# VHH binders against Uncharacterized protein MJ0119, part 14

Target 1, 224 residues: Uncharacterized protein MJ0119, of Methanocaldococcus jannaschii (q57583)
Amino acid sequence: MDSWNMKGSKMVDVNEITKYLPGFNCGACGYKRCDLFAEALLNKDVKLEDCPFLLRERFKENYEKLKEILKIKGKIKKEEKYIGVIDGYEADFLLKPLPNECSCRETLLIMDKKELKVGDYIRYRPLGCPIPHFAKIIDEYHGFYIIHVVGPSHRITGEKIEYKDVGIAIVVAFEGIVEGKVPEVGKTVKFIPKHCMMQKVHSGVVVQVEGKRVYIEGIDLKVF
Short names: E, the ipSAE of ESMFold2; O, the ipSAE of ESMFold2 at other seeds; V2, 0.75 times the mean of E and O plus 0.25 times the DockQ between their complexes.

## First folded at step 4 (VHH; framework vhh_etentamig_d1)

Design k2 (from b03 with S54R; at its last look DockQ between E and O 0.01; V2 from the best seeds 0.00; counts 0 for: pae E 17.3 > 2, unsure alone 64.2 < 65, placed apart)
Fold by ESMFold2 at other seeds, look of step 4:
Structure k2 (fold): chain B 224 residues (1-224), chain A 123 residues (1-123)
Amino acid sequence: as target 1 above (224 residues)
Amino acid sequence: EVQLLESGGGLVQPGGSLRLSCAASGFTFSRYAMSWVRQAPGKGPEWVSGISTRGGSTYYADSVKGRFTISRDNSKNTLYLQMNSLRAEDTAVYYCAKSEYLFYDTPGLYEYRGQGTLVTVSS
C-alpha cells in the first residue's frame, strides 16, 4: 500500500522519523521521548537542530536523511483555521468556486445604468474594497448581475479584452462551496472567498444550503 | 394565488417539433426566473430548462441542449419551450415553474406548477 494523498504528495509517518533519531530519550530537546520529538517535528513545532545529538558527526547521516524526509509535504492534519491576512479576523470557513468555475459567483448591484449583458467584461471597484476588480457577467437575476472575478487578463495573457468600466458596485451576495463546517440557513457567518485579492474576512447571512453549496446575502466587509 | 397554465402538448412522431406555452398569473411574472420541468411516467421530476427574468440568460439540461429553446414574453406573461428533434425519451408531462432560488436544479424550485401538458413521442 502507498501512503499518498489526493494531490500526489507522499505522507510522512512519525515512525519513519523516529527511526532516524538518536533514540536516547534523554529530554535534551525539551521532549521526554524521541517519538514525541518526532511528532513535534511533523507539526513544525520544533527544528531538527533542537536535538543536540543530531548535530554531532556520529549522526551526520541521520541528520541529512531527516532533512530529506521533512521536505516531503505529508503531515498530520490540524484543525483548520481561516485567518484573514489583512484584518486578522477568524472566519468560519473558506468559500471556494463551484465545480469547473474560476471564482465564487458574486452578485452585484451596479449603479451605472450602462447597457450590460451576459458575456460582457467589466471593471469595477467593490464598495468597501480599495482594489479594482475585473469580472465577466455570467447571469442576470432580478436586476442584479452575477459575475465571475477573472482578474486583469489584458495584463497577464496579453489577450485584448474590452472592459466596460462601471465604477463602484455593491457586492450583495456570494455563492460557492464551503471548505470547513457547513453553516445553517439563517446564520450570520464570516468567510473568506478563495479568490479574494486581500484575503479579507467577509460577513453575511446564509439564505440557502445544499450539501456544501451555499448562497450568502447581506454582504458586509466590516467584521464584528 | 400563483396560477400556471401549460398548453401545446400532443402526440408527435420522432423527429417532430412542438411549442409549449405557459400562461402565468397571480404574481409579477417579470420578477422571476422561470423553468420547465418534465415528469415521465413512473419517474421523478426532471429539470429541463431555465430562463432569467429578462430572458438574457437561458439554461438547459444536457439531455435537451441544442434541441430545445426556452423563451419568454414578459408583456404577455407567457413562457415558451420550442422542442425540436423530439425523441421517445422526451415523452412526459411538461410543467412550467416559478423559480424561487438561484439553484435551478435544487429541490423546491418546482412549486406552483399547474396540471401540465402531455407530450407523447411515438411512432
Scores: ipSAE 0.000, ipTM 0.255, lowest interface PAE 13.4, mean pLDDT 77
Fold by ESMFold2, look of step 4:
Structure k2 (fold): chain B 224 residues (1-224), chain A 123 residues (1-123)
Amino acid sequence: as target 1 above (224 residues)
Amino acid sequence: EVQLLESGGGLVQPGGSLRLSCAASGFTFSRYAMSWVRQAPGKGPEWVSGISTRGGSTYYADSVKGRFTISRDNSKNTLYLQMNSLRAEDTAVYYCAKSEYLFYDTPGLYEYRGQGTLVTVSS
């Protein structure tokens, strides 16, 4: 968001930087998540070009906009309201990755079954999302697959990764750490996963809470 | 199973033209964006061009902009690449690729590709 202080200078927030970053949380810049990279940009600990995706033609407009934003010295600011960038809906909270993990955990129901195992890299399109995702399987549970969303790392490092294409998959659950008011079990909630490239509001039902750690099922990208 | 059958390659002089075709089957063609990917001898794959599901948006690598035109005919399940003003650098095996990307200008992945069709540009 553009904002002004009492002296007429624009103020720059971490959230404003983060929304123009690619959002892959791939670690290529030296930070596990893009919001950490955004904070490092404001602290002048890194260069904007340390994100290799910002140098791609696809992100040319984002890169130029971030250059303009970063010319304006601002302060770090945390907002309690969470508005979806794409849809404009208000979310109850932001869902962050578990400690030491690169994304929230997603649980997938995979429609086109293949021989899949923990450690496999997959490409899938979430039902209801127009963007294919790249992920690593980190666990398996009753025929569901638990994954971390990763960037297309073969484009970042030159490392050859064989992605198994599983086609369309249904995201049935999210797991992560709440930033905001921790919900009660059984409540229908609206949330934004930090790793979501569109910063879209998701809805679902809270099934388990442990401190700030929550498990949300019944995922719906249509929010009423 | 997804099947992609490329054709239309051949030997052509610099400055010449070729039209490539890709016959698709085993999936609902009109629901997927499509791409052309090429691989020159001794080099890695290079994304060339992409087209949205209905053909309203087309995308090109900088190396081919203004010379190549991607198109599709969803009634015939066929993807095309018109290549004009061909150069020696365009020599490669060209592959048709199925993409899940609908409206992003993202380089295609060749995990879903056919056998390819060879284009040789030589005097």
Scores: ipSAE 0.000, ipTM 0.121, lowest interface PAE 17.3, mean pLDDT 76
ESMFold2 (binder alone), look of step 4: mean pLDDT 80; pTM 0.826

Design k3 (from b03 with E111D; at its last look DockQ between E and O 0.01; V2 from the best seeds 0.00; counts 0 for: pae E 18.7 > 2, placed apart)
Fold by ESMFold2, look of step 4:
Structure k3 (fold): chain B 224 residues (1-224), chain A 123 residues (1-123)
Amino acid sequence: as target 1 above (224 residues)
Amino acid sequence: EVQLLESGGGLVQPGGSLRLSCAASGFTFSRYAMSWVRQAPGKGPEWVSGISTSGGSTYYADSVKGRFTISRDNSKNTLYLQMNSLRAEDTAVYYCAKSEYLFYDTPGLYDYRGQGTLVTVSS
């Protein structure tokens, strides 16, 4: 249920195919290992029946499963792309909030040394972004603040929230769930935080990966 | 002073159509991107559609794509939303919004000046 016209795509990978192959690595199909045959299947260079074992009764279930998996890939030939609305650049992936959180986590270095605590609402302008942001502080350590981006809810709900104006802040990290190809640690990536106010491509370096959860530092709001 | 006046809402049956208008005054309309935003009872605001300053580019939430059409007439300072094939989930107060910059509005930064127009889709 996305409110923006951006989508990710799911791709069948070599491992999904390989686990349903017989696994004998026998070379009878022309490839010395079954994972190489799986790659060739994805590239449509060979047919399933080129493995002489898949049509045997032992592997009939595997064969039917592989047919379904390969039809799914064949039906989805076009991959959706993640294009920044403002800048027109292609991102490597969307970054989604962690489960049950309203936004990606951002880590801020705040220039105005106000008295701030967890639970405070702040207004700030990210260095390099012309648009003021509103956020709730959800954690802190060593002078950094971890936040969720929120809106000025008092304009909509009538609830009175006092936002502390902290002026300029530097976004030093993002944390979230990858929608798209999961990057390797150490890679410089381009990404769009879901619900980004400008729909702008961000860049940074991946410093931690756990499944689809990533932590990205060295954030640059100017992408070259 | 900036003023935005929404109109054209009402009660309509599912599958019906409505056309919303937003009369703008107090600012240079042609220099701002404009959006329609809606708010269902008890929910937060939802961006519906956006249009560039010239009207050359239009954008839609997935929930309304193919059913709604945003347009503007810069000579009349008016923003429009044509809503077709209306569904019960389209029931909301609809607001037009501007950005004070040449970028599209984002959630929580919409500049609402009007009271909105109520659209009710019910049998």
Scores: ipSAE 0.000, ipTM 0.110, lowest interface PAE 18.7, mean pLDDT 74
Fold by ESMFold2 at other seeds, look of step 4:
Structure k3 (fold): chain B 224 residues (1-224), chain A 123 residues (1-123)
Amino acid sequence: as target 1 above (224 residues)
Amino acid sequence: EVQLLESGGGLVQPGGSLRLSCAASGFTFSRYAMSWVRQAPGKGPEWVSGISTSGGSTYYADSVKGRFTISRDNSKNTLYLQMNSLRAEDTAVYYCAKSEYLFYDTPGLYDYRGQGTLVTVSS
């Protein structure tokens, strides 16, 4: 027998799952709202651990309840290899932009502080990379500038962007979403930012992880 | 000991305005990003707005953008939220929060420790 009442009584509602989620609607899991993440959990398109806050001590009971509701079973994951196109070195993972952002966030130490403000477009050469970069400043934090790499948009017909040339800048951090095995805090990692035109392997030390979102410092743009 | 004391809530009609304040003590206020988080009855917490250490960068949830303005006065150790064009869905307990982590623009990385201040939007 295939009855709507019988079938309906065995369905888990999105609202039931959403009640046990943190409810921050932060996007760190890849979904803008927690109810969308709950729907994806029901469809088995994502894992509970993709919400970085469910693994926190304050949400331990929520996490265990959600595991019970969803009866989650793990799967064997395919090993993925990431090879730098220019340098041939193997990376541990690709680093993708945060949801709805055009590039990974980079944090720059800019020595020539020519009245820079959020929203400014800059041209700089990363220390250790011969290729000039073009970026938009999206934030300022403790004397650093957080940027999105915008690429050579000045080459598009009809687009006129004035870039402030800030000379050499040091890339002190990368932030993005891991595609691949998520690293442990404190580990030195090799990674390829997806927006990198040269597909070079970068290295750095992981200083914070929340699900697949990572913050990497101690950046070395050349790995020999 | 970090202390955060929210005030300025109350009853207001739809379309009205309120100004929330958060008095901070027990830490160097000017060194930390701050945010407002709200919790409506029977719902989980919702990040509302955030502000950089200097006040030079501000961030807003889509639900409040254009209506709410976050600000801070580092000389008074005080965080503010100006709420205009209030709607019934803005009814919630509002908490201020201090950043404890490097991801200062992410709602779940803020600790809120105060009792909060109740905002009720009703006629």
Scores: ipSAE 0.000, ipTM 0.318, lowest interface PAE 11.3, mean pLDDT 77
ESMFold2 (binder alone), look of step 4: mean pLDDT 80; pTM 0.825

Design k4 (from b03 with E100D Y110S; at its last look DockQ between E and O 0.02; V2 from the best seeds 0.00; counts 0 for: pae E 19.9 > 2, placed apart)
Fold by ESMFold2, look of step 4:
Structure k4 (fold): chain B 224 residues (1-224), chain A 123 residues (1-123)
Amino acid sequence: as target 1 above (224 residues)
Amino acid sequence: EVQLLESGGGLVQPGGSLRLSCAASGFTFSRYAMSWVRQAPGKGPEWVSGISTSGGSTYYADSVKGRFTISRDNSKNTLYLQMNSLRAEDTAVYYCAKSDYLFYDTPGLSEYRGQGTLVTVSS
């Protein structure tokens, strides 16, 4: 009857929420349809009380049911276990992109003396990863390049993007937002970058923390 | 020659379901990871889901997780996408894509994609 995930926490989907909404699709809550409002409730972008009809006596039972259901949704965050798909190792946390960025920031040491600048698109293979990556250079610092990993959109869309092939590059740092317990500076950590195609556990040393934003150096793609 | 033929698209109401199929030929289907990618009108392509060569590992974009299920039948050279709880924002042309030897994928190197099948979710 109820959905469950592999961590034993009960999951709630849009359909279950929508069943108990009034279903008028009236737009009074700011959403054109009640299923869109249900999705916004799951994303915590709105409150139940933003639907004016749920506050009426006619919908008192629906409102109480929805409060119960949404309490369960919050519990899925109590246990977060991060397992690398390929290697089976447990990571300490997921590393998410900074707000409004498409990937974690990676810092690369590129051995090829090719002329590179901010805005360039590159193709590289991270040392220790068998998969070529495509990236956009977003910054440069003392001969290191900070990049966003991008998809090979030219192979899906047919869009013409000139990628400079820089061969093997060493990933020397990651920067992103911790999903999980925020580590202390100086600790060796295991993490999974959310956009890692291999879902591989990485390790490194935390050198800076600002809230949930962390900078991790000494990257090893093979943990333990 | 690699051929991918998507089918199963159509017009459905929000909350409805569709099952997409992708018939593959011209390559050894069981040796490649496969994925679904969609493109809404006027938008860039969006990766939807991926599946390993054996079908043992599946991956989903956050926007479809819990609603869509990718599967494959290697004996029939067919990839599937079960789409439940469809929303207006799922309206797009859906493509299947052959992936490199990865058993899981967010868009890696791909050799080919099919012509697509249109899914329209409208009330």
Scores: ipSAE 0.000, ipTM 0.091, lowest interface PAE 19.9, mean pLDDT 75
Fold by ESMFold2 at other seeds, look of step 4:
Structure k4 (fold): chain B 224 residues (1-224), chain A 123 residues (1-123)
Amino acid sequence: as target 1 above (224 residues)
Amino acid sequence: EVQLLESGGGLVQPGGSLRLSCAASGFTFSRYAMSWVRQAPGKGPEWVSGISTSGGSTYYADSVKGRFTISRDNSKNTLYLQMNSLRAEDTAVYYCAKSDYLFYDTPGLSEYRGQGTLVTVSS
């Protein structure tokens, strides 16, 4: 009888995986500690790319070592297509929220400069989109507001939320995780934000890339 | 050239308090999210706390939540960490770190951090 290896035996310990992780225990991957992320990697519940710091140049050797330890194989994705539902245009990729965030981050220029603070809930209409959006302000910078798009949660949960109606706002940037081929900095790209209610193709210029995490400016909501 | 200078570390008893400061220069401080990262003897770096560009959003590791408070003063180019109810497990070199992104807070260690300030918590 020919010999063979036992099935179901783990080839590496969680401690061996944790050894090559950055060790920040920061929660950016969706797990509070890096050893919990290592356990999830062994259970195949997550991908290495879910740790944004492994994708940085500083950790490239750690990333490659972990790929080999976990026996992760790449796929060739030459026929993936991302088609906007409303407009029928082909996008280069989908833009997904950062881990454990409810939407891609948007940066808004708000036309009516009401008194706004981080933590405020706002109602706005993006210039170029006929559908009002509801958002929570998560940061501010020189009159720009970084937001998460939220649903009208008072309609879904019955909770009473005070939304400040700011009228028209210009979406000047998006940030999120690429599903598809990661773009180069400086390229003009077409993308579909996952949270976009119209599933409309957007365009913009890639300003920053960190692994699959991208920051896109120069946003145009109409792509023809 | 980016410079980050941490100060305020020292020896304290368990239950004591310290306030760390980080003086920033060589970049537009108000445009970047900032973090505190610590490294205990013989261990890897651990993210402690982060703060958004404006200071309006703050984030904490579970191990320090409720005891530490991060803040910033953009007019003085200074980042702070108020550390209360200190424990022996808080003993580490504490580093101030600049975010890699222009418009939002990202947790973690950046390529731009200071030389650190030592905090020792012991009887």
Scores: ipSAE 0.000, ipTM 0.186, lowest interface PAE 14.4, mean pLDDT 76
ESMFold2 (binder alone), look of step 4: mean pLDDT 81; pTM 0.832

## First folded at step 5 (VHH; framework vhh_etentamig_d1)

Design m1 (from k1 with A33W T106K E111D; at its last look DockQ between E and O 0.28; V2 from the best seeds 0.00; counts 0 for: pae E 11.0 > 2)
Fold by ESMFold2 at other seeds, look of step 5:
Structure m1 (fold): chain B 224 residues (1-224), chain A 123 residues (1-123)
Amino acid sequence: as target 1 above (224 residues)
Amino acid sequence: EVQLLESGGGLVQPGGSLRLSCAASGFTFSRYWMSWVRQAPGKGPEWVSGISTSGGSTYYADSVKGRFTISRDNSKNTLYLQMNSLRAEDTAVYYCAKSERLFYDKPGLYDYRGQGTLVTVSS
């Protein structure tokens, strides 16, 4: 009968941890500031390697100091279950917005309109979803539009916003921060965008990963 | 055929400034994120900076952040890099690149075909 003591964390100052982090506040680890990542390290919510910059030669001494300070021996994070509210399907992870962004980035193919520009607000129905969506165009790439999904702002703020009705659009990609197990490139995944109004499980193929940041294409809304 | 023509390099003292230009043709410039990549003698290529299609988002390697400014003029199919407070370690051939990267604000795959423009920072 093998009994093992579970060790609790000892008090370590957050500022001491933050001192040795890269300080970029870039959000690639899933936290908008490095001091929040330091606090998450103390809470055992993340691994030190979730900061992709600590693995670079420039930060080798910082990484070794942080290992010593944290005495990282590996503690398994409890697996989180992500169940779609409407559909009941199990997702592999939750997809959060990039730091300081209001939603995950989505990429749309919009074939119906030619006079769209960055900053425009649009109304559309995603092909394969019966619910109209509202979005703000934040960039354009190769004939696609990169957007933030927004609510109908006039119902929330009372401000009159002119939404251009672009009809049906195809959701080509999602980009965001993984909450959960980070997938491998090339794998088909199921995910829930954190700010999805319907909490539907989406699926797609992971085409790029850096830290917890992922880009997913081949979006299938048929899991709806 | 994609063409990228870099210019504006030269010899400059430490602390000085240069502005690089890249004239683009053979593709729809306004539909691509663009980057600057540099290669110092005897080293591999290093991503320097990137810019979204509209110029609304700009990104920088830590080594140049706060000193370099990327910009674009889609009406002239031209990419720019304003380099201030130059240091000896900025010495390199600078290339303009059409970014094929799927993350639009981080280093990724590059397509650069120009001859580059040499920047030498030396006292």
Scores: ipSAE 0.011, ipTM 0.385, lowest interface PAE 9.3, mean pLDDT 78
Fold by ESMFold2, look of step 5:
Structure m1 (fold): chain B 224 residues (1-224), chain A 123 residues (1-123)
Amino acid sequence: as target 1 above (224 residues)
Amino acid sequence: EVQLLESGGGLVQPGGSLRLSCAASGFTFSRYWMSWVRQAPGKGPEWVSGISTSGGSTYYADSVKGRFTISRDNSKNTLYLQMNSLRAEDTAVYYCAKSERLFYDKPGLYDYRGQGTLVTVSS
């Protein structure tokens, strides 16, 4: 008798479910917004696993909380695959930021000639990605700029940030911490940067490795 | 031809201070990260400190953090290392190095260094 294993209830509303969803409004689950997916979850029209982000380690606590809220019983084994949410392509690993940094370090070639310095905030579109990015310049290297992708949350703190619009930039390199099998120097790898808004698979060649820390060049955002 | 000339080494007592200089020529100094590396007798080279092209970011090995300060003057093509609270284990030949790349806080795969300047910390 299934009288003891209820899934969902009238006491749980869409807002409570929505706050534990990833909030990207990406459409990968078949719904254009996460609040629509939350409504479908409440109506038992879909499964939690239909949101591929909830299957990622970063959202493990959210996933377990949502199971509790929706009264879903049973254990679901998570696979170790790293799948790009938007493109569906498999990556070799997730690339995480260095400790206490807000994103992986990226190295940019900036096409629009401007006077830029460490500490500047920029708006740019990475060649090969349709989404404008916001970043802080943290260092410079041989005419290139090393940046953190800072995301829109810096706008909400009440601090007014003046972004220099530099147009299109090329991402030349990534640096971060591998989650998964650590690659060998010289190998071509596929990876997903943790803070990529599109969760798009990237590729490149590993140039340096120290433990789980890796430096990757030859970046291609159009991985097959 | 790239040339790096280190100076300012000498004999100091523990707890003392020295300031090293490196005069650079033969390349566009302001376009490169610069580092200090040291080599104690019978040991391999040890990276000590690094500085970005503008001087906006500085990095230090744990063994010298809080005691050493790297700086540069791009108008004079000169790199500096202020060494305070010197210890016996700081005894080494110190070299400045041109770096082509940075892995977070270390010299890249391509380095060039000069003849060095000897620092001896002894009672």
Scores: ipSAE 0.000, ipTM 0.311, lowest interface PAE 11.0, mean pLDDT 77
ESMFold2 (binder alone), look of step 5: mean pLDDT 81; pTM 0.833

Design m2 (from b03 with Y32H G108A L109F; at its last look DockQ between E and O 0.08; V2 from the best seeds 0.00; counts 0 for: pae E 16.0 > 2, placed apart)
Fold by ESMFold2 at other seeds, look of step 5:
Structure m2 (fold): chain B 224 residues (1-224), chain A 123 residues (1-123)
Amino acid sequence: as target 1 above (224 residues)
Amino acid sequence: EVQLLESGGGLVQPGGSLRLSCAASGFTFSRHAMSWVRQAPGKGPEWVSGISTSGGSTYYADSVKGRFTISRDNSKNTLYLQMNSLRAEDTAVYYCAKSEYLFYDTPAFYEYRGQGTLVTVSS
């Protein structure tokens, strides 16, 4: 005898899930192949909406079939409150990281024009926030840098990471997954990024929505 | 509106090289990460390689790492894939794909993937 456990105890296997995934193996969900994403879905490690293509009109029937197979009936709870711990203001939603990412993506305009590249670790102070942030650059766009917020890991793990101090940076955008009611493009929203240590309410304008994945610009860190 | 046109495929011997090109139009090429995806006969699509918006960072599937090099020329709206040390298992139709910044400009991904270019690796 062994303690074999089958999560969900259902006649659903990875092949049944993979059949209805887009099959592009593009990595956008954080998994190199769609069958790996299917396995993660079965293990409840990810949500179906973490595949951005399932939310497109082209894949509407696939999405609905996968919901039935996985019995995903999650709803946005209207009574859920997202209250900023520091400021006490109510946010419209929580912004979570993209799948397999450690934080929401932030897009920075860095005031001190240092030589920076993807993979660099930086220390910055967001304009309007007194808290220094530590981050890893994950992409670049014409002088803007997309980053993941990391902790000062050299202080926690003893890891020898040299952070470039770039001084003040302006957070011009956030990107992540909405926990709550998904906003419409063009709306001004209030949100709390999951990685925010202060749990401070941020505001901005939604410029793109794809399923639960949103891109928010016009970031204001001020307390209302 | 988004258009992607792959070229440069052909028949090569094992160990040979090819350079693929993808001409892009209908979107701001420099604002989007780009990918190469391939589909071998009888198989599903496989992600091959990706590149950041500036070209400063490149990513590769383990199956091609060290043999393939992705690059881009944002002034010419062109994505490239240099394929070296080709193997029979690299035989596939190769597709150029717009990725990761779809939320900015275009909600449809892979619907604007081009027709692909066939790479055949055979003695």
Scores: ipSAE 0.000, ipTM 0.182, lowest interface PAE 16.0, mean pLDDT 75
Fold by ESMFold2, look of step 5:
Structure m2 (fold): chain B 224 residues (1-224), chain A 123 residues (1-123)
Amino acid sequence: as target 1 above (224 residues)
Amino acid sequence: EVQLLESGGGLVQPGGSLRLSCAASGFTFSRHAMSWVRQAPGKGPEWVSGISTSGGSTYYADSVKGRFTISRDNSKNTLYLQMNSLRAEDTAVYYCAKSEYLFYDTPAFYEYRGQGTLVTVSS
């Protein structure tokens, strides 16, 4: 009938889409159940990428199958402007967290060298930023600390977190995934870390690029 | 691949005790804070207890304070939960988890949890 009367087209059912969704019914996409998200996909009210779990490696096969089922063509990219909220400056790109991480990685030089270890929670003020940050130390690098920025909402599990106040720290590097035009090594760039609470434009020099993954040093919160 | 294997559950009378264990592999255990989470029949998951990387800081839900003790042995990659003065309301499947899986509204816990160990507290 109508499935074979169209050139290569097939009718798509909500159930067909739902079987390839992760099925967590978690609400992260804005819909309390995955079948509601599937219906929204058919109505073109949402994008596949609005389900954060479809973007993970474990679900790449599901994502590709759903693209085929929905016959989603790539969107025409338009120039996107990334404007810092607090200062109005234009950035070259957004810097997103690495896969399965809660924030971009920051490398800190911590002036108050208290007894610090991986897993510790700290409170610090980045030099040049008026807003205190809360972070978890995830690694150590030649006397520097690599951290994820966290927020008070990370305490909703009932865990009482002891934050060590380390005062002012210098952010010496960022690492993350570029949303936008991928820069070349050696270029000075302007960027907004996606989880920056102030939405402040940062600048620095790209030291390493691997696909869309970049490592940026020489961080300056003042954009000239 | 991250793997967490819970054990030590069983049937126990009210007022009894059990000691749960969680064997960890596939990650550097000593560098991650750990938690116990339980799920009673027909209910969603409930955080029970947490412990820092070194074991120096421990945390408990109000419902278990004074009765449960979390600990870890980083040389054996093992997390423990000593449960004393057990009550019928403690009946649940108990899971261990990396505490970071509980930081978000997202269900990372559901993706990476083990099979759990069943604790039944009944007369």
Scores: ipSAE 0.000, ipTM 0.104, lowest interface PAE 16.0, mean pLDDT 75
ESMFold2 (binder alone), look of step 5: mean pLDDT 81; pTM 0.830

